# Designs tried in a protein design chat: VH-VL binders against q9bvn2r522to666. Part 1

Scores and structures below are computed, not measured.

Target 1, 145 residues: q9bvn2r522to666
Amino acid sequence: DVGHLVLTTLCPALHALVADGLKPFRKDLITGQRRSSPWSVVEASVKPGSSTRSLGTLYSQVSRLAPLSSSRSRFHAFILGLLNTKQLELWFSSLQEDAGLLSLLYLPTGFFSLARGGCPSLSTELLLLLQPLSVLTFHLDLLFE
Structure headers, positions and changes below count from the first letter of each chain, unless a header shows other numbers; antibody chains are not in Kabat numbers.
ipSAE, averaged over its two directions, is called F for ESMFold2-Fast, E for ESMFold2 and O for OpenDDE. V2 adds 0.75 times the mean of E and O to 0.25 times the DockQ between the complexes of E and O.
Where letters were taken out, [cut] stands.

## First folded at step 1 (VH-VL; framework fv_tixagevimab)

Design t01
Fold by ESMFold2-Fast, scan of step 1:
Structure t01 (fold): chain C 145 residues (1-145), chain A 121 residues (1-121), chain B 109 residues (1-109)
Amino acid sequence: as target 1 above (145 residues)
Amino acid sequence: QMQLVQSGPEVKKPGTSVKVSCKASGFTFTSYAVQWVRQARGQRLEWIGWIVVGSGNTNYAQKFQERVTITRDMSTSTAYMELSSLRSEDTAVYYCARGRGYSFWSAFDIWGQGTMVTVSS
Amino acid sequence: EIVLTQSPGTLSLSPGERATLSCRASQSVSSSYLAWYQQKPGQAPRLLIYGASSRATGIPDRFSGSGSGTDFTLTISRLEPEDFAVYYCQQYGSYPPYTFGQGTKVEIK
């Protein structure tokens, strides 16, 4: 089952990649500080006024899914949505291009920081590896298995 | 200062192979992917493939994948494109180029001067 | 693959006139990843515009790009003698392959 493989291998792997080098806390409007997670990277990456309006639409749809109670499950749903809409590479590319956002969210030794600065080939290799996945279609109901 | 310099013109017989070189200078060669594009006389530009210099990973257009090999030598900052089983239809100017940014989602900002490859008996 | 169609094929104008060149894509170009190149006989293409509307380094301000989705335009506000050349559009929002238009020749009247 391709859906089971995506849920049990791909989504956890992408979660780990996005979590790599994340600063543990960032400012929060209510408490002044909140814990960073891969889902918080998604939230920050879909800001208004960008050429990636379609990513904002997907974020809104996932945010409204009542059965999803954890940031991890929301992150997995977002990844499945990116795969279904053929936008996974676009999302990674948009993160790579936003130097200000990456500096805000990541330590210099994180994957995305290294991909932009010290090891640009890492980003290119990742985008190349993701290309075959763009022709596959996945379903959000896999989250309930 | 940033430039790509290609090898000189080639005249080849059908069925043979040609290898074009592309030497980079003035920028960090290992940080970029090198693109290969050709243009037959009076025709549009046609993408052939790319190589990620740092890793050596390649990707080729389906039309060329059985005949094209792209390589690089990091010690000399040089990329190579070899096209085998040449046909008269392969007569074109071959260009190497650099993506403007680090990702494949980038326009080509630095181009080699082009190498004329003529395939005739 | 995304097919790019440029129009007109040839544009005959005098120095000082405005040139407007069109590039239409067979499907939407992601993130407006559309570039324009100038090519003169015997020379490699020269990048003019990337991301549909951003001028490349060293390109005069008489060159401007606009558009999104499937419809893109290159405008040269006041032609100089050195601007008579062939112009190509390229999409880099969907690869492989990167694709180019067939070109618009801007020639002197």
Scores: ipSAE 0.000, ipTM 0.511, lowest interface PAE 14.9, mean pLDDT 77

